VH-VL binders against o60147. Designs and how they scored, part 5

Target 1, 175 residues: o60147
Amino acid sequence: MLEKNKYLYIFRHIQTNQVLLSQGNVLKKTALFQLPYPLQKPVAPNGMRPAKLRKDHWVPLLKVEFPNESMFQSVFMQLLNYRKYRSVQPLTSDLLKLPIPVRRRKIMRQEVPNTIADLADILNKEKFPENSVRLQLSDKSDSEYADWPPSVQIDSEEIKLSRGFREKTTVDEAR

## First folded at step 1 (VH-VL)

Design t1 (framework fv_tocilizumab)
Fold by ESMFold2-Fast, scan of step 1:
Structure t1 (fold): chain C 175 residues (1-175), chain A 121 residues (1-121), chain B 107 residues (1-107)
Amino acid sequence: as target 1 above (175 residues)
Amino acid sequence: QVQLQESGPGLVRPSQTLSLTCTVSGYSISSGYYWSWVRQPPGRGLEWIGYIYYSGSTTYNPSLKSRVTMLRDTSKNQFSLRLSSVTAADTAVYYCARDYYDSSGYYFDYWGQGSLVTVSS
Amino acid sequence: DIQMTQSPSSLSASVGDRVTITCRASQDISNYLNWYQQKPGKAPKLLIYDASNLETGVPSRFSGSGSGTDFTFTISSLQPEDIATYYCQQYDNLPYTFGQGTKVEIK
């Protein structure tokens, strides 16, 4: 779909708070390669696959609409570079003092605020026209993790809880 | 060792509610995984009914959704199935199972022995 | 819902024979498929998960392969204790769905 050339879809994991970036409103299995920590227990040493994609475990965090494909590509690539940079930085001494499970929970929990802050930083560095970039969030309070430039318009409507960015099916509903 | 065992009435009258309980030993149901019910009519194949997540969240097969309720009792380490308005078509062996997951996928790794429920007047 | 179709519905083979069962999904399920063995009067038992991975404690004569819509399950040398009905099951999407089963008999 051409629409995915102008939209960035960001998902969060309902249990771990880990974040996935997508060019489309449907998550692909390959998106799991973005995760530094497995969603489930590690596989045997001969297995190097990430956790299997359970689409019902990923909910929308936010959606970004860009005026054109070139702006989308610039921001998307910069976000991937920020995530890569964070993944290779040495852990602080404070984190190293924590047991591994506690440490990983703290790091994973920070992916949502970190991704939002990184997005805002990138948008503050770009010279986009006023109100040209539209943000729609699942929880508007998440916008408070960053200061947004004048180019950003935050939608008053929140994203409805759904499986990914698709309408809920009867199977996806909880009683 | 993880063990699951079904219990409940083996005979239910049409229009009434089928109620079954799964007792789990060797693992706390509130510690992880999904906990499922699967049924098998005599001489036929397997049908997934639904699951309850260790947090209490439930998802049901759309074919049965309007009639199914699943609950957990963490103090007894049990989860239960209630299927309302039963008919003869609901006659089946009912299994409870652990819906395990890891980086290699999702699968049923432990099953109860199965409990035959006959719906007859 | 994703429909799972197995072939054949039943087969008879001799001890030591190579047995192959196929499973077809109505849409692409990648490798999100499991295989279970069910002996008469017993609950199903997991044999293969994620299309091709052998569950711990399961004999090496059992194997699985395939991806997308077409999958195969093989018993390289049929043993008397392998008399059972075998089911494939997809976990790509809810509801989970099973194939209709393949009954394996000796003779």
Scores: ipSAE 0.000, ipTM 0.472, lowest interface PAE 15.4, mean pLDDT 80

Design t10 (framework fv_tocilizumab)
Fold by ESMFold2-Fast, scan of step 1:
Structure t10 (fold): chain C 175 residues (1-175), chain A 121 residues (1-121), chain B 107 residues (1-107)
Amino acid sequence: as target 1 above (175 residues)
Amino acid sequence: QVQLQESGPGLVRPSQTLSLTCTVSGYSISSGYYWSWVRQPPGRGLEWIGYIYYSGSTTYNPSLKSRVTMLRDTSKNQFSLRLSSVTAADTAVYYCARDFYEGYYYYMDVWGQGSLVTVSS
Amino acid sequence: DIQMTQSPSSLSASVGDRVTITCRASQSISSYLNWYQQKPGKAPKLLIYAASSLQSGVPSRFSGSGSGTDFTFTISSLQPEDIATYYCQQSYSTPYTFGQGTKVEIK
């Protein structure tokens, strides 16, 4: 059987360039918890609850196929840690001079290059076997954000999404 | 509705291995998430023991790592805890929990009822 | 390990009172903090996750706030069924660590 836990899907917001990580080709509403800034006006008093997930606003950035689930878990956990590290770093003085909405847009635009660079860094550290990791990019030029190790095969093939991505499911709404 | 239930001996002798099983219903453990064990000595607070990812990968609390093993049995929809070389300090209520995650946030959203394990001769 | 310290260790309040519990982390954990309620003889129940998000099915009188190292949990109007011990828990890094708990009693 094909297990979703060996695939990492990364999605990009078409307007903001914000990035969401997903296990498999379906985005769940709770993936919005990954965002440091809400895409929409917060409904909770402090704005920490997920905003509405508009699946039509998210497109695949890349898909990574790992040889096994332990390698997937290692890389996925490290990516989450890299993103957490970035979220707690002090803002530069240049960013602090900007109004909040402009500042957020600048930070969000960098999520795509940052995520790709983080992924490449992790894969370079892990030293997986040659050609064991398959990387599919929606836009091959995005591979230029980083230097890739020999373990990675880069493919510009179309990233196919599940039927559930196109239509809301009860599971997606509940989560 | 997802439910978790602990089972196993309520009495273990010092130096033996404590073994507990968590039976999950309403959700396949092979479908995702981390599955945790948390313990609580009588009258004291909560201590996280570790978790097992639905793939079988484990992470243990360093304070217990040398004595802890977690396994999954996907055919029975169960995951288990083994704690070796027990002493009276291991007397506690043991809980299993689903460690839900999406994005960067992890939280234990469903818990078993807890099983009291007493370590006594 | 990240140390979690709760204050107070116990409190007694009247029905209808606003109850506040604080939790402090030994290092910044951003918003990776959860709050659990544990009634006598029962398993813990998740109330708040991500510092401030109310779990589905949990009454709106419960709320959380804070980020970094300082966090607050509030019950806006204490009810008899809220008698419990409340725990904060950081999920920023493993091992997960809990505060020592705050016992809430009614006068």
Scores: ipSAE 0.000, ipTM 0.501, lowest interface PAE 13.2, mean pLDDT 80

Design t11 (framework fv_tocilizumab)
Fold by ESMFold2-Fast, scan of step 1:
Structure t11 (fold): chain C 175 residues (1-175), chain A 123 residues (1-123), chain B 107 residues (1-107)
Amino acid sequence: as target 1 above (175 residues)
Amino acid sequence: QVQLQESGPGLVRPSQTLSLTCTVSGYSISSGYYWSWVRQPPGRGLEWIGYIYYSGSTTYNPSLKSRVTMLRDTSKNQFSLRLSSVTAADTAVYYCAREWYTYGSDYSYFDYWGQGSLVTVSS
Amino acid sequence: DIQMTQSPSSLSASVGDRVTITCRASQDISNYLNWYQQKPGKAPKLLIYDASNLETGVPSRFSGSGSGTDFTFTISSLQPEDIATYYCQQYDNLPYTFGQGTKVEIK
């Protein structure tokens, strides 16, 4: 269940730098719907299934602990909206000069700095209490992609995932 | 010119811990890729044991997860396998291998293998 | 776990024959399948990756095809040096799993 959840986990793809948001420390295959450029081929149309998530290719980028579920939900939804907004913006002329596969890789590489900047922007616009939000980064240098408000405490402690980050669903267990 | 070579005791007693080391030359294990162990019981097929990613993160086959530990020693360019509480069923040739992951295409395969080290579990 | 089943378990053919081995996955693995050759006393060698891509340095007589659950490996003209056991391997999901192997011998 999502009640009482006050944690946001963000994962990055080990090669493409694409980003997935999670409401917990487990990645579900439906998270792939966040990606504008699918990493895996979709199944045949008569199968009507989403692409498989290969969870071993995703590592934690950051973890945010909020004081309560309400703050978590607000930030999470705003971050999804920022990502959607970015996906429909016109491409720069520098990107348009590149072949489509090269351009796609360059855009994907920007998801980490963009997501971190968006998170910081959201937190700067909110009037959260001082030191109320805890941010853990897998790589502390990633905090340099943005200026953080006084509401944020940053540390570089290891992000721990319980029980591996695999979630077994009825569909996954049947397949 | 990437080469992998297994080393460690060829005989282990039941209930003890099997310990093997893979020495890698021609590529730094901390620079990329997944580094795996695969075993093959005499006259049988291949079984993937687990891997260690170049960052140190590990994933193990669920059938062996309670008994397996993998570590890396970046100063010696080695990664190791420890398998606890061994039985005769663990008698096998143990291979270390590099798992190639290709950016953008989502390919994954074992492109370099060690020669294999036979480990016999007996009293 | 995804189960990989090969057919046949063994075969004998003459030099120059076309040899076909099949591999069936217990669930849809798209094209996330590799083929390896293992000669007696040696480590496995990658021949084909992503169901149909020939690894660099591998002779063109080897080929792979298929997607979903059914895959085929073919040697168009069997040579004496092709005596080996051949394994399919899926990488769609962890744990990685291999077929039981197909032993290819010359008559």
Scores: ipSAE 0.006, ipTM 0.503, lowest interface PAE 11.9, mean pLDDT 81

Design t2 (framework fv_tocilizumab)
Fold by ESMFold2-Fast, scan of step 1:
Structure t2 (fold): chain C 175 residues (1-175), chain A 118 residues (1-118), chain B 107 residues (1-107)
Amino acid sequence: as target 1 above (175 residues)
Amino acid sequence: QVQLQESGPGLVRPSQTLSLTCTVSGYSISSGYYWSWVRQPPGRGLEWIGYIYYSGSTTYNPSLKSRVTMLRDTSKNQFSLRLSSVTAADTAVYYCAREGWLYYFDYWGQGSLVTVSS
Amino acid sequence: DIQMTQSPSSLSASVGDRVTITCRASQDISNYLNWYQQKPGKAPKLLIYDASNLETGVPSRFSGSGSGTDFTFTISSLQPEDIATYYCQQYDNLPYTFGQGTKVEIK
């Protein structure tokens, strides 16, 4: 009600396995600018059609509840920095041997395990109180991608979305 | 490699229920994607019937919605189509298909001809 | 529902000819249109997505253009293996809808 935002939602794309971070249970079109690989191709040479947000193509991966807004902001910003860092790392020789579309799909498939590992790494480096961070996973087996610190309490519950989140399957344009 | 294969009776009597199953190999239907049915009457065009989301939720073409049910069987990696109260107008080749990451159908079954006749 | 109208319904051309097919949407669909090729007895195959983008492995003689309500599909130099029916499909809104198809035959 009167509390500042202390929730982090992470969404997964059902087809590509790409990940979006959100400050609430609703995805905004601006979240699409987080994607290193766009969900659509250029329409014209050197140009891009505006990004689309089909909310029905995104499902909750996990939800994190922090004790306060300050901790939320710190972790959220660090996750964005980890994602940027990963995007500029050299590709392995095995990946470089693959055609670009195949290469990109392999990289995208790793975003879920990578994001979970990054989240755990950040939480392990922070000195949060014991059981102060609540982690809810849509699939509890995804917790196995990382080792979690004592600050994290893991629950396996369906993540509740805002009413109408997937009510419309119409493609929206970024503005 | 992802492959889709339709199966089910090729002949259905008027007023009965048409039932088809799509068996998917090379990818788990519960892991992602929209899994669709598309039909084509002999010598005519394509009509999208509906899809089942990897979570089990469904969306159907409004023209067929009152007669269509789609289900998934994750243990067999299959999804199915049931179309009730069939008439001769439902005679068609029925395809199952996957909606790919760029909003197009990237994998199709071979198609199964269903004839509605007494 | 968004209605997709193709023209012509059929055409007959010679090997090496430029073939043009048009597709009209009943409302603005931006560039949210795909083109498929269907050979006799086979399932449709994607050729062009997002109005103008060539799918991987598809010959460069195929192209698409247009936006809004009017779209064009072109084969710059018709080959014997291009004998097929071609369909446009919109994905702007559900239900997905297809054009009626254009049958391409060789003279």
Scores: ipSAE 0.006, ipTM 0.509, lowest interface PAE 10.5, mean pLDDT 81

Design t3 (framework fv_tocilizumab)
Fold by ESMFold2-Fast, scan of step 1:
Structure t3 (fold): chain C 175 residues (1-175), chain A 122 residues (1-122), chain B 107 residues (1-107)
Amino acid sequence: as target 1 above (175 residues)
Amino acid sequence: QVQLQESGPGLVRPSQTLSLTCTVSGYSISSGYYWSWVRQPPGRGLEWIGYIYYSGSTTYNPSLKSRVTMLRDTSKNQFSLRLSSVTAADTAVYYCARGSYYDFWSGYFDYWGQGSLVTVSS
Amino acid sequence: DIQMTQSPSSLSASVGDRVTITCRASQDISNYLNWYQQKPGKAPKLLIYDASNLETGVPSRFSGSGSGTDFTFTISSLQPEDIATYYCQQYDNLPYTFGQGTKVEIK
């Protein structure tokens, strides 16, 4: 009776604000394939160096629970497609004025608001049942990057950054 | 090896325009990096003035922006600084420097000119 | 603008001593901090980049550490040629800003 692949775990890098998507509550090294690397022209000769996978440098951004695996797969695929679309857009003249390191940091810092906005846009286009998609965030203020459809329910409890998506040790023993 | 060398007048009258040129050898200024000016008043610390990116775009320190212009001459492999309406407060050693750009974590100045003292005096 | 404050403003030490200077940023700059050495009458020279990485050709007695707002620069065994003023510099945001400098002298 167990459904599988119905959770999307989204991580952010503590320093660069880069975002990684995962089906599991722990990042796998293969998640680094999601980074648009090597990103060549118009980047520096040495290219942008992706963050190495050090699990202590990636913290939870949000967790999404879908009613079933087909909805999960649809949204996951569309998020990857949005990310690909963003990576091939021409850079604005304002960004081209900045030194490459400053420009790259500015682009990377936008990945969190961009990912949240993209998720909301996808969920607004998909007409899922009311309260069928559950969001749990590490910082609930991040939900303000987007307008959410009626299909979304935001959990009142935040994810503790120090524990990641790891299951809580029991708190019911106190009662 | 890359070398930078400043040149220009060492004395400028108050209210006039300070003009300095940086000549670069060993690397083409149009091929990469951001080419910067940094100044140091006698006995004091360093102040970043601005840069010209290898593409020709410029960014200036907001504290100096209204008075600063930077230009490049790719045929001579030079870039220059003009600072208008100078006062005694602009007396400083002026350095040209190369800002590293070739990876995400770079942002340091790896090559510097020897510095040119400019005195603003009547 | 991000303000960089160094401590101490000057120090005197003997050859062979461990010398430590600190740099504090007015806001979180992650590890986007460099250290420069400036000898009298000369241009600054890059020693440490990205808080802890030693520039090529720089002696191993120099090191850096820290992240966020608090940074430390250390000379493990002071040599006579290390007499200089040392500057930290942030590049997290424009304009680039430097600390006021720490003058290191031999006693």
Scores: ipSAE 0.000, ipTM 0.494, lowest interface PAE 11.8, mean pLDDT 81

Design t4 (framework fv_tocilizumab)
Fold by ESMFold2-Fast, scan of step 1:
Structure t4 (fold): chain C 175 residues (1-175), chain A 119 residues (1-119), chain B 107 residues (1-107)
Amino acid sequence: as target 1 above (175 residues)
Amino acid sequence: QVQLQESGPGLVRPSQTLSLTCTVSGYSISSGYYWSWVRQPPGRGLEWIGYIYYSGSTTYNPSLKSRVTMLRDTSKNQFSLRLSSVTAADTAVYYCARDLWGEYYFDYWGQGSLVTVSS
Amino acid sequence: DIQMTQSPSSLSASVGDRVTITCRASQDISNYLNWYQQKPGKAPKLLIYDASNLETGVPSRFSGSGSGTDFTFTISSLQPEDIATYYCQQYDNLPYTFGQGTKVEIK
């Protein structure tokens, strides 16, 4: 279809807690370029290769519905900019004491709370209409990572996931 | 090839300080990673004592923290363990070990040095 | 401190048998778990890191799985040289803690 996109999908890695943003309900391999560890790096923390897209490794974290395409694009681009900003910030002294692979693992573990906080920060700065942004989470407790503005309505229904199984929308069904 | 070797007295009297040195070859301890001590009482399991980072920073197991000191000697490529006020409960095989890749798993171990605390 | 409990504490099996031991953490440690083999009179040897990754040079009959609080270590076909005590170790938080060990003996 030629429908303008107004949905943002956020996925998390089940082992590393790394986060991927998607304009569609299916993750594409190009989303992997959002990760701080480039595709060329052969060894990944936790033995997991963040450069690989595996069907069973990525699950939906949250889905955001915007009233129009322009609001979606603004928020999406700002989230990507927040990710870039975080990647160039000086590391804390506690993280600098850790060996590089352990440091990367600790940083990756924080991507879920950081992404949720960044989303809320963007929405708090934007003066969107009351109840105009609909947020649906896989685990409602994740909403506690941030304080949400009046523009956000949190869906009473969680995104349903089965243990070891996923919805058609979580990953690309292609070969 | 990286090798670790423990050395020090095998018999320590109660109330004295246990002192062991780990000599590392094949890798410079000042180049990176964590360098740990782990002990094993005869017939029992493993207990982590503490580590020293390549920069000299240390972290000790809270159960032993008041009695433990770790130091490095980069000129000799060694790191050491001092455990004060020993008792019979400190009788154990003491291992030094390296954390490879920074994943906090122990990839290289010394052969172990038995320290007996007895009068 | 995170408590690590292994089951069973000991087992006897025949050469060629599938051997499974489990490790339970007192809290969620994600996949931050290692498995070591210790033969009599020797230092421990790393076999599995990050719950499921086989260390270089370790035979493929050894494997690990699990996440969160429940972990499994398997020897698909027990060999005589596998008689040893096996330890799990968490590194999610300091201090590092080990399971009490599982002694594997051949019948």
Scores: ipSAE 0.000, ipTM 0.444, lowest interface PAE 17.3, mean pLDDT 79

Design t5 (framework fv_tocilizumab)
Fold by ESMFold2-Fast, scan of step 1:
Structure t5 (fold): chain C 175 residues (1-175), chain A 120 residues (1-120), chain B 107 residues (1-107)
Amino acid sequence: as target 1 above (175 residues)
Amino acid sequence: QVQLQESGPGLVRPSQTLSLTCTVSGYSISSGYYWSWVRQPPGRGLEWIGYIYYSGSTTYNPSLKSRVTMLRDTSKNQFSLRLSSVTAADTAVYYCARVYSSSWYEFDYWGQGSLVTVSS
Amino acid sequence: DIQMTQSPSSLSASVGDRVTITCRASQDISNYLNWYQQKPGKAPKLLIYDASNLETGVPSRFSGSGSGTDFTFTISSLQPEDIATYYCQQYDNLPYTFGQGTKVEIK
């Protein structure tokens, strides 16, 4: 099977802790449209792309290996749906009391624990076979954000990005 | 083996609604991917119309958005295209296709195409 | 919308020749480009994804290269079965857009 059909990669922004999902170990600039808050303001809106990736700003958070493409697609799409659902929920009164910049920083910092919790929730609901899903975390302590089902095997090996991963990104620009 | 097959009327009158269905076999449309429509006027190039993914969410080409509706029927493993207010410019071969959703956006499986002629 | 322009619009070559087609984007699309082959009366078939990656089952004589705004598609040794129209497609931004196509014929 092709690697792109059964692997989910999740990346974290080193400064904001915002999260991006990818179907491979190469992060595409279209993934930036997953973000509710732009990485930078428009520089030249006329004639320029709304968003571009900066290779040095993203690090792998986790990698999930599924036994087949069907399971990968199901989980990946559900995770995108969870993310979309979260983006349209009303903000709590506690968050609304905060100044806008502080509120945004707090929301962004929650994306890592939220994404890990969402992933675990989906995997708990799917009832996959025991030890069929391999989870690799850049920081093993991040596994403690959730309770994992018997289907998940947590691996301590370092997440390796493909050669050329960073060569396939462009400078960050306005979104 | 994944297969897509278009069906629907080959002739539509101007101002009416063009309606096509894509039947998918070998993969459940509710399990993943984006499911897309692409058209090709006789002797011309390809134009992306839009897509729908397993949750029912849709994205349409802005040039056609006001006239396009896509729906899915998960019980029949089908998705459909409705294009309203057609004119002779909408005469084309219509293809349904499967698309990877976020990283590569490649059209990996296509139907055989269905010619729809718009004439009175 | 991102405009994709292919060159040439058509070409004629002999069996065994190297065939080169170019695709130009109206703005920087990095490497977010696919190539398709469409034989007469058939649906398009994916050949190259992500500018330079060969799709499974596609003969090694097909290759792609380039990034930014300029891309090249090459058939290293043209075969009779390669007679088709070839299309580039960008996926950097919605809507997805295709080039106008390059018709490849045997002379």
Scores: ipSAE 0.000, ipTM 0.481, lowest interface PAE 15.5, mean pLDDT 79

Design t6 (framework fv_tocilizumab)
Fold by ESMFold2-Fast, scan of step 1:
Structure t6 (fold): chain C 175 residues (1-175), chain A 118 residues (1-118), chain B 107 residues (1-107)
Amino acid sequence: as target 1 above (175 residues)
Amino acid sequence: QVQLQESGPGLVRPSQTLSLTCTVSGYSISSGYYWSWVRQPPGRGLEWIGYIYYSGSTTYNPSLKSRVTMLRDTSKNQFSLRLSSVTAADTAVYYCARDYGDWYFDLWGQGSLVTVSS
Amino acid sequence: DIQMTQSPSSLSASVGDRVTITCRASQDISNYLNWYQQKPGKAPKLLIYDASNLETGVPSRFSGSGSGTDFTFTISSLQPEDIATYYCQQYDNLPYTFGQGTKVEIK
């Protein structure tokens, strides 16, 4: 068999707590299209123009190791679909009472617990072998946002911010 | 299933105000999305008129801004278009549409033809 | 405002032909371009978003490519039900603007 282990790298924005999914340990400019809330566009909403990617503003949240490409692909696609689904769902009445900037901030802060819960939901629905999926978190307490199936092994070793997913941070321009 | 349906007078006299309503079923307009109006003169292309965000804030095409007002009625789950001082150039099929996150239009009404004529 | 220009304005092709439509923006819009299909008497339908992503439920014979100012929309094997006018739309900046449309007909 020629299949190699696959990794899903999940990043968190240091200020907004927004989440980006990546199949590589380095964020690509196009990952910014995952965000419904732009990071730097002045008022004139087109919402989706990728801004300059400040890689040093995105820190590791968690890393998921899959035993093969097929499992990676299934989970990655489903997570992207869950994020798309959440971006258009009705807001609670409590959120609608808040001014728009406060509401946006509160919604963005929920992306970390929501992404973790979505990941666990997907893994619970898929019938993967026991201990076949390995999670490594930057803050192990984030695993408490969800109940994990037997297929998941949570690494006792946390990802350190100084080590990150990449040794050096870079600043990229969006095209 | 979410549906959008335009309604309003199909004939408007020159200098009067064109008024259309979009009724949304299956989803609360105050819960998400941008809700848009797009028009198409007979035999011509599409022109975006403006949108109303689910919070009630509006943005209009600068070419029409002085004549356009959009409002929402959350109790009826409707949003409306008013276009003042109409001329024959405003004769068009008017569509309401759902704007998915300031990105693309994923859902459209059937369109309502409005003719400006005496 | 960003002007969108499509080419050609109309075309006639045979069933099974590869059909190509181009769209040019008056300024760099990155990949913030959508393609819509409008059949006679109907509302537009989203086919492609973000220049190259196929909307759910849309046949795989439709594809898009390009970035910056030049974009291409392709139907790899034209079917009778593809008779329609196709529009590009930019969302890089407000107001949203559409190309003038390309009418596709069968020979």
Scores: ipSAE 0.000, ipTM 0.476, lowest interface PAE 15.0, mean pLDDT 81

